# Ledger of designs, part 6: VHH binders against DegV domain-containing protein DR_1903

Target 1, 288 residues: DegV domain-containing protein DR_1903, of Deinococcus radiodurans (q9rt62)
Amino acid sequence: MIAVTTESTADILPLQLGYSGIHLLPVPLGHQGQVYSERELPPDQLVNLIRTTGEPARTLAIDDEVVARTFEAALQGSKSGRLVHVASGSRFTPHFEVAARVAGQFGVRVQVIDGGTVSYALGVQALHAAHLADQGADFGQIARALAELRERTLLTFAVESLDFLRVNGRIGNVAAFIGNWLGLRPLLAVEAGEVVSKARVRGQAAAVRTLLSATHQFQHQTGETLRLYCGHTIGGEGAAEQLQGQLQAVYRDLPAPLHPLGSGLTANVGPGVVAVLAFPRRFGLGHA

## First folded at step 21 (VHH)

Design T5 (from M5 with S56D S105K)
Fold by ESMFold2, fold request of step 24:
Structure T5 (fold): chain B 288 residues (1-288), chain A 122 residues (1-122)
Amino acid sequence: as target 1 above (288 residues)
Amino acid sequence: QVQLVESGGGMVQPGGSLRLSCAASGFTFSDYWMSWVRRAPGKGPEWVSTINSGGDSTYYADSVKGRFTISRDNAKNTLYLQMNSLKPEDTALYYCARIDFYEYKSGFPDYWGQGTQVTVSS
C-alpha cells in the first residue's frame, strides 16, 4: 500500500500514530533562539516556559534533510515504493512548499497533497489516506477523496486572544480584529484554507454555545450523520468537557471524544482553546 | 460482538522466545488493521507493532524492531507476534487490538482483549 506521512502538528495521538503506520514530519519549536521538538516541550512545559520568560514560542520551518529522511523512512516500510504526504494548509505554513520541493527529488514516488487545514482536521485526512491506501487506492483516488473530506469538514475554535497567531505570523485576514479590550474571545474557523473570524464572545459558556451553534448549522448544511471531536489546548479542558456534554445531549449516539492538542498548535493558538471538529461519519473505517 | 482472545504468554529467560496468538471473532477480521500493545506494571500503554488488513505492511516500535515479528492468518482469523531475544523490559501484559483510527479511550483502541502475560526473568 501507499505509505502516508503528515506533520507532527496534525495532532494524531501517539497510539493512533503507531496504529496507523503514519510517519510524522517533525515541526520544530523555537524559543529565544533555541530549537525544541514537540516531545522536548510538552504543552505544560511550553506554557510554563512562555510564562516564566515572558517570551513567545514559534513553530519553525522544517529542514529539507529532515523532510527527506522522513520520506525515506516511510518508503522503506512499503512494498509499493510510493508515498503520499498530507501537508498543513499552504495558506497557513511554509510546510507544503518545503515538502513539495523535497518530493521532487523522489520523482513520481512521492506526492504531496495540500491538506488546506491544521491540527486534527489534518490528522483525520492522513488517517483517511492510510485507510484508502489499505483498500488499494492510488494517488489520484486518495487526492480526490481527501478533497471531498476537506470540503465537508468543520473546524471552529475559540481562542483567548489573537496574539499567539500574530506572533507566529499565522493571523492572515483576521489581523484587523487584534485587541481584546473587553475580555472578548475570538471564535475562528478554517474555511477554504484560511482562518476566518466568526464571532467574539464573553466567557466560556458563550464560547461553548457558539461552537455548538456552528455544529448545528454544519449538520443542517450537510444533512449527514457526523463524527465529532472536542479539541482543546492545555487550560481548555473544562470548556471541552462542557462542549462534549452539550453535543452528546443533541447527538445522543455520537461519542464526541475529547482530543488534546500538542505543543505546536498550542504555540500558534495559545492555551485555553476549545474547538469542534466535525465531518461526515462515512469517512471512517467500517462506516461505508 | 467483537471478541479478541490472546494466548501464548508465559515465563521465559532473557534471550528466549515466545509466540503470542490472538483469536478474533465477531467481525470480518481481514477488513481490519491489528496491533499489539503492552502495559508494564505501573506504566501506561506502549504500542508494540501494527499490521495492515492484507498483511503486506508491518510497523514496529523502535524498542522491538529487529526482535519481534507481527503476522496474521486471515483464513484462521488469527494475529501473531513472534518475540525473539526477549529482555526483562519486555515484561508486560500484551493485548491484541483491532484498529479503528477514529475511536480511542485512554490511549487504547476500544476493541482489545484481556491480554496475555509475558514475564522475562531468570
Scores: ipSAE 0.480, ipTM 0.774, lowest interface PAE 2.4, mean pLDDT 87
Fold by ESMFold2, last read:
Structure T5 (fold): chain B 288 residues (1-288), chain A 122 residues (1-122)
Amino acid sequence: as target 1 above (288 residues)
Amino acid sequence: QVQLVESGGGMVQPGGSLRLSCAASGFTFSDYWMSWVRRAPGKGPEWVSTINSGGDSTYYADSVKGRFTISRDNAKNTLYLQMNSLKPEDTALYYCARIDFYEYKSGFPDYWGQGTQVTVSS
């Protein structure tokens, strides 16, 4: 089958990663001139480091040699000799263009897809690609199926502050919303490959209610049974548990597992984030 | 009803070999990726190896790469793990696991068996 790579910031959990056969392109973290992997600097240590020093951390560009080495390793493990890389959204990271440039060294054997998203929404695309490859899909079939999944994915989240996005240069079209009333949290979404502002809400309970409402509206609009995930950065666990409980009370037969976000995402969106990821359950099921 | 039954564990000396088997029933085995997971005493689950539905792609944890070989026989609905050059660190309860790519459930896939004990001791 076609081998699959994605970025370490896709937030595929380590145990899940092994089961899926996906190879990760490591996205480096920078802080005060030092460079770390996400493994070297887990989210609690990252947040403590930022708070203690008063200096931000940033996700950095991936070195071309690291990209090439990752592609080579994934190809060596693949009997097909073919590879698809699913990159984070090109409108807010440089990773797609770096991966595409390096992929040119491999000719037709390596294709790069702009995932148009981040975090576990990206991870789900990589998992779906691996499933499709296992079913014999070619590059074109994978690309079309991922485009369908992207168009039918809800990713919305409540941050504590826009400052983390701003210092990482990931602020985009929400920069005008900097500066809050006391206790208001921005509620953001990924739409058409961009971060957009959806609301400002007061406190955790309102954030959770708004995320639940967005999920309900999305389910109604699609008319489909959903897969649901309650994402969170460090400090957002309580809100994610509340969201999970409320989702399960409404959607009794649908799991809504908690999904911790890694250090790359935490550097960009900050601690205390709660998110919902939703997409139709029919994607990636090989046994229906 | 999905059932996964592991067998083939036992006592072996360091440097020895064992072959584990997992009998699958209650689902179309050839449609699913399968994994081996192990749990040492007092430790959480550790992913060991994965094989895709057709058996043409295999993946290994760094700790077992070059020593273990995963395989499957779709005609017999059976998953295998050939374990060579065994070390005391390989001592664990080994589980056969079925993969649902999009579900996260406490570090395990959607179905797993009761496990088979492997003990590597001189």
Scores: ipSAE 0.352, ipTM 0.697, lowest interface PAE 3.2, mean pLDDT 86

Design T6 (from M2 with V99I)
Fold by OpenDDE, look of step 21:
Structure T6 (fold): chain B 288 residues (1-288), chain A 122 residues (1-122)
Amino acid sequence: as target 1 above (288 residues)
Amino acid sequence: QVQLVESGGGMVQPGGSLRLSCAASGFTFSSYWMSWVRRAPGKGPEWVSTINSGGDSTYYADSVKGRFTISRDNAKNTLYLQMNSLKPEDTALYYCARIDFYEYSSGFPDYWGQGTQVTVSS
């Protein structure tokens, strides 16, 4: 089958990685001139480091050699001799361009897909790619399927501050919101490969309500049964639990599990973030 | 109703071998990836091995690579785990799991069996 790789910042859980056979391309983290792996700097340590030093952290560009090694390793395990790499949104990170460049060294064996998103939304695409690969899908089929998934994915998150996004250069149109943010929490969404502002709310309860509202609206728009996930960075556990409870109250048949988000995302969005991820249930193993 | 029933566990000496089986029912077995997961006393669940639906792709945790072999017989709706060169650290309850790439819970999913005990001790 076609092998599948994605970035380590795709927030695929350890067990899921084992289940899926996906290989991760390690994304390095930077802080005060030092380089860390996500393994070396887990979210709690990352946040502590930022707080104690007062200096931000960021995801760094990936070396070509690291990309090549990852691709080679994945191809080695693939009987097909082919590989799909699902990269984070090209508008957010340079990783797609680097991956695409390196893929050129592999001829037609490697296809790089712009996931147009980040974090576990990216992870979900990689997982879906792995599933499709198992079903014998070719590069084109996988690409089209992931495009459809992207169009039908909700990723909305409430942050405590825009500072992390600003420092990491992740705010495009959101930079225009340099308004009076005193006491307000921004709610952002990933739409069409961009981060957009959705709302500004006061307090955790309001944030959760807004995320719920977004989810309900999305569900009505799609008209489909959804898979739901409550993402959170460190410090966002309480909000995520609250979100989960509310979602489960409304959607009784949907588990809406908590999904911890890793250091990569934490560096970019900061602690205390709560997110809702939703997409149609049909994008899953055993479903049509 | 989805059912997974593990068997083949037991007590063996270090260096010994065991073969685990998992009987699946209540779903189209051949359409699903399958995995073995184990839980040692006082530890969280550890992924051991995965096999894709057709059986042509297999994956192993580093801790068991070269020693364990996962396989499946879709005609018999059965998953296997051949465990060779067993070590004391392999002692655990071994679970068979049906894989849904998107499912996650804080505990064991509904698509896990009850497990079979493997004890490696001199």
Scores: ipSAE 0.537, ipTM 0.799, lowest interface PAE 1.1, mean pLDDT 90
Fold by OpenDDE, fold request of step 24:
Structure T6 (fold): chain B 288 residues (1-288), chain A 122 residues (1-122)
Amino acid sequence: as target 1 above (288 residues)
Amino acid sequence: QVQLVESGGGMVQPGGSLRLSCAASGFTFSSYWMSWVRRAPGKGPEWVSTINSGGDSTYYADSVKGRFTISRDNAKNTLYLQMNSLKPEDTALYYCARIDFYEYSSGFPDYWGQGTQVTVSS
């Protein structure tokens, strides 16, 4: 089958990686001239580095050689000799362009797809790609299916501050929203490959309620049974648990697991973030 | 009702071999990816191996590559794990798992069995 790779910042859990056979392209993080592997720098350490030094951390561009090695490794394990790489949104990171460039070295063997999103929403696409690959899908079919999934994916973050986003400037147009927020927490959504401001709220409870409301609205829009995830960066566990409780109260038959979001996202949006990720249940193994 | 029943575990000396089996029922076995996961005492679950629905793609943890072989017989609704060159560090409870890429609960797969104990000791 077609092999699948994605970025380490896709926030796919270790077990999920094992289950899916997906290979991660390691994304580097930079802090005070030091380079870390995103997956090797735990979020707590990352935050401590930032807080103690007063210096931000940021996602760095991936070296061509690292991309090539990742692709080669994935291809080696693939009987098809073909690979799909699902990259983070091209408007958010340079990773797509780098991957696409390197893919050229592999002829027609590697297809790079712009996932148009970040974090576990990206991971979800990669996982779906693996599922589709198993079903015998070709590059075009995978690309189209992922596009459909993107259109039917809710990803909304409640961040504590825009400070991290301001400093790192990695998540697209969020800079346009920077202003006097008067202590408000912004809710940001990834839509159509862009970050959009959805609301400004005060307090965790309000943030959770807003995320819940967004989920409800999304469900009505899609008309489908959804898979739900309560994402959180370090420090956002409490909010995520609160969100989980509320979601489970409304959607009793649906699990809404807590899903930790890793250092890559944390570097960009900061700690204390709670997020809702939702997409139709039909996007999964054993379904459709 | 989904059921997964592991068997084939036991005690072996280092360098020995075991073959685990997992009998699946209550679902369309051939439509699902399957995995073996193990848990040693005091440790979290460790992914061991995965096989896709058709069996043409297999994946292994680095710790077991070259020693373990995952396979399946869809006609018999059975998953297998051939374990060769066993080491003491392979000692664990081995679980058969039906895989949904998206569904997990506290680090556990969609469905898993009760496990079969593998003990490697001299």
Scores: ipSAE 0.753, ipTM 0.887, lowest interface PAE 0.6, mean pLDDT 91
Fold by ESMFold2, fold request of step 24:
Structure T6 (fold): chain B 288 residues (1-288), chain A 122 residues (1-122)
Amino acid sequence: as target 1 above (288 residues)
Amino acid sequence: QVQLVESGGGMVQPGGSLRLSCAASGFTFSSYWMSWVRRAPGKGPEWVSTINSGGDSTYYADSVKGRFTISRDNAKNTLYLQMNSLKPEDTALYYCARIDFYEYSSGFPDYWGQGTQVTVSS
């Protein structure tokens, strides 16, 4: 089968990596001229470092040599000698461009897909690619299936402020919100590969209700049974638990697990984030 | 309804071998990736090995690579783990797990058996 790689910022959980065979392209973190892996700077330490120094952290570009070594390692483990890399959205990061440039050195053996998204929305694309590859799908079939999945994925989240997105240059269409409002939390979504503004709400309960409403509207639009995830950065655990409980009250047969987000995403969106990720259940293996 | 039953554990001396089996029922075994996961006393879970649905792609943790071999017989709905050159650090309760890439609890696969004990000593 075709081997799969994606970025470390795809927030795939450690055991999922083990049992999926996915290799990660490591995205470095920078702070005050020092470079870290996400493992070296877990979210609690990242947030503490930012707060005590007053200096932001950033995700950094990936060296071509690191990309090439990652592709080589994944190809060595591949029976097919073929690899698909699912990159974070090209409108968010330079990582697609770097991966595509390096993939040129491998000819047809390495193909790169623009994932058009970030975080676990990207992670589920990589997992879906691995599933399809196991079923014998070729690159074209994988690319078409991932395009459909992207069109049918909801990623909506409440941040504490827009400051983290601004300093990382990931502000996108929300630049028109040039100030933060006292006591309000911006509600954002990923749409067409960009971060867009959806609402501003006061307090955790309102944020959770708004995320729940977005989920209901999305289910209505698709008419499909959903897979649901309650994402959170450090500090957002309480809101994520509340969201999970309310989702499960409506979608009683669906687990809606809590999904902690890593340091790369935390550097870009900040602590205290709560998110919903949703997509149709048909994009995965069934369960009995 | 999904049922996974591990067997084949036991006591063995260092350097010895064991073969674990996992009998699967209640689902279409040949459609799923399968894994072995182990838990040593007082330790958290550790992924050991994974095999894809057709059995032609296998993956191993570094700690077992070259010593353990995962395999499956889709006609018999059975997963295997051949363990050679066993070391005391391989002592653990070994679980067979069905993989759902999207559904999980605390990072574990949602369906796994009761486990079979492997003890390497003497």
Scores: ipSAE 0.298, ipTM 0.670, lowest interface PAE 3.8, mean pLDDT 86
Fold by ESMFold2, fold request of step 24:
Structure T6 (fold): chain B 288 residues (1-288), chain A 122 residues (1-122)
Amino acid sequence: as target 1 above (288 residues)
Amino acid sequence: QVQLVESGGGMVQPGGSLRLSCAASGFTFSSYWMSWVRRAPGKGPEWVSTINSGGDSTYYADSVKGRFTISRDNAKNTLYLQMNSLKPEDTALYYCARIDFYEYSSGFPDYWGQGTQVTVSS
């Protein structure tokens, strides 16, 4: 089957990686000129570094040599000799362009897909690609299926501040909201590969209610039974638990598991984030 | 009812070998990826190996590469783990797990058995 890679910032849980056979392209973190892997700087240590120094952390460009090494490792494990890489959205990061350039070294054996998203929305695309590859899908079939999934995915989240996105250059269409000193939390979504503003709310309860409302609107718009995930960065656990409970009350019989986000996402969106990821159940690997 | 039953564990000396088996029932075995996961005393779960539905793609944790071989017999609904060159660090309760990438709780497989104990000691 076609091997699958994606970025470490796709927030696939460590045990999921082993189960899915997905290889990660490590996205480096920079802080005060020092470079870390996400493994070397877990979210609690990252937040502590930022707090004690007063200096931001950033995700950095990935060296071509690291990309090539990752592709070669994944290809060595593939009897097909073929690989698909699912990159974070090209409107967010340079990673798609770097991966595509390096893929040229491998000719037709490596295809790079612009995932058009970040975090576990990207991770779900990679997991879905692995499932499709196992079913015998070729590059074109995988690309079309991921495009369909992308078009039917809700990713919306409440941040404490836009400052983390701004520092990392990921601010996009919401730049006008920088400096929200009135104590309101921005509520954002990823739409068409860009971050867009959806609301500003005060406090955890309002953030959770707004995320629930967004999920309901999305379900109504699509008319589909959903798969749901409650994402959070460090400090957002309570909000995510509340969101989970409210989602399960509305969408009975469906799990809405909590999904902790890694250091790359935490550097970009900050601590205290709560998110919902939703997409139609028919893209799942198991039966409902 | 999904059931996974592990067997083949035991006590061996360092450098020894064991072959674990996992009998699967209650689902279409050939449609699922399967994994071995182990839990050492006082430790959390550790992924060991994964095999895809057809058995043509296999994946291993770095700690076991070259020593362990995962395989499956879809006609017999059975998953295997051949463990060679065993080390004391391999001592653990070994579980057979069915993989669901989307329907997990806390990032683990949706079904696993009771496990089979492997003990590597002099």
Scores: ipSAE 0.462, ipTM 0.760, lowest interface PAE 2.4, mean pLDDT 87

Design T6 (from M2 with V99I)
Fold by ESMFold2, fold request of step 24:
Structure T6 (fold): chain B 288 residues (1-288), chain A 122 residues (1-122)
Amino acid sequence: as target 1 above (288 residues)
Amino acid sequence: QVQLVESGGGMVQPGGSLRLSCAASGFTFSSYWMSWVRRAPGKGPEWVSTINSGGDSTYYADSVKGRFTISRDNAKNTLYLQMNSLKPEDTALYYCARIDFYEYSSGFPDYWGQGTQVTVSS
């Protein structure tokens, strides 16, 4: 069975890690020169730390040595001696490139797939890969299945502000600060491995309606029965509950569970985010 | 009650200098990033400069880089903008703005009508 790794920012639930056997590559968080794991700085503590100090937190580069140790540990537990790593999208994090470089040291035993996405959309890919590996799939079969899943995944989200996405070197071009004065909230999507702007809306109700509309359009385009998730960062729970209720009113037999997002993602997109994740239900996640 | 009071504007000739001040009260000034924003007649707001909470990182729009210097005095709850080599294009109403990356949905207060006027003209 091919072993699977992904990043700690994939927002996979602990129960899912248990049954899937996925190993996590830990993505460090930095704040005021101090380095934390995501476990050490859960979302409520992260937001409180940022709020009380007035200083942002950032996800940091993963050390090559940490990547290599993670791959070695996953390989030691693998009967096949083979590993696939599903990395966050290469067009907006450096993690794919780091993983690919380190994987070169392992030859054909380690393959790295560019997940083209983040957060639980990445976690879904890792879970599906682990499910296929448990069924005996090889690297090629896994890569082709994940490419299909990627093409049939909707990830769209409403942020409170673009400031968190720009906290690194982007403050110099701060048109978004001025835009946030008007109470407009960007609606963003991941398309072709890239974050794109879809709309700017005023208020929570408009954000929820726009996410619902995107889901309806996506369902129409695919024509498939969907799995739905209402993602949120801390502070976005009310919007996520509103979205869930509206989705369930339209898709009466489909659950749309709330899915809290972790500290790594919260550092990058901020609290108060609400998201929809949708993909065809036929992509199994290894559930009992 | 949060208050930001801009001062130091006026009329100057091209090439002249002005120093703007912003007195802050009603919040913990040292916990917030601060910005200067300007609005020229008939135009929307334009970001000018930003400074982090501690004052050790500063950022500037390309149009003012090298001419303007943002600073803060956290002991006096005051934000500053030193403006040198002023051009007619710098003519605008200048506002200071509190930046809160972390209290979401609040946005910025509307200061369009209460800033300090800078007019650069012969």
Scores: ipSAE 0.000, ipTM 0.140, lowest interface PAE 17.3, mean pLDDT 82
Fold by OpenDDE, fold request of step 24:
Structure T6 (fold): chain B 288 residues (1-288), chain A 122 residues (1-122)
Amino acid sequence: as target 1 above (288 residues)
Amino acid sequence: QVQLVESGGGMVQPGGSLRLSCAASGFTFSSYWMSWVRRAPGKGPEWVSTINSGGDSTYYADSVKGRFTISRDNAKNTLYLQMNSLKPEDTALYYCARIDFYEYSSGFPDYWGQGTQVTVSS
């Protein structure tokens, strides 16, 4: 089976990693010149560090050697001797380019795919890649399938502030959204590998309603049964629960679980974030 | 209805061996990845091992690597876990789990059995 790797910031839960055999490429975090792993700096500590110092944290570029080691480790566990790496969106992270460059050292054994997204949406693609690999898909098939999934994925965040996005420098186009946001929360979506402004709302309740509305619209557009997730960074648990309740009220047969989002995303979007992730149920293990 | 029924648990001394089985029904077993998960008293669920649909790829937690072997017989709709060199820390309720990758509940996959108790004690 083709091995699958993705970035540690893909917000795949530990048990999901065990279930899927996916290897994570560690994405380092930086704060005041110090480098941390996500394990060393969990979300609560990350936020505390930012708060106490007044200095932002950011995801850092990945060293070539780290990439190479990760690929080698994954390949060693693969009977096929082949690997697919699903990288975060190339338009807002440098990780794809680094991975692609390093992949060259492995000849035709490693394919790097631009996931065009972040966080658990990226994780979902990696998981799907693992599923496809299990089904005997080749590199091209996996790439095409992930592209389809990507096109049919809703990822929308309700953030408390754009400050985190501005200071980390990873999402350059966010600046275009900056205006009079006093007292407002921006809703941002990842579409076509870019972050787009979807709405400005006042208050948590309005944010949740807007996320719900976005989900409804997406469901209507796709016409498919969806998988739903209520993502949240630290401090966003209450909002996520509210979103979950509303989603479950409308889509009674869908679990819409709470999905914690890790330090990598938190560094970029800040605490108190609630997000909706949705994609067709047909994407998944055991489904055609 | 999806059903997973674990068996083979018991009490053994340290260094002993057990072989767990999981009988699956109500779904196309051969289409799903399967896992063993365990939960010790007072602890959260711990992933133990995973096997892909065809059985050609297996994965293990570091804590059990080299000691446990996961396997499956798709013709019999059965998942196995051979546990060798058992340690007291392996004491737990062991669950057979169907994997969807995307589905989880309270740290567990979408479907799991009632579990089989494994107790390692001198």
Scores: ipSAE 0.735, ipTM 0.879, lowest interface PAE 0.6, mean pLDDT 91

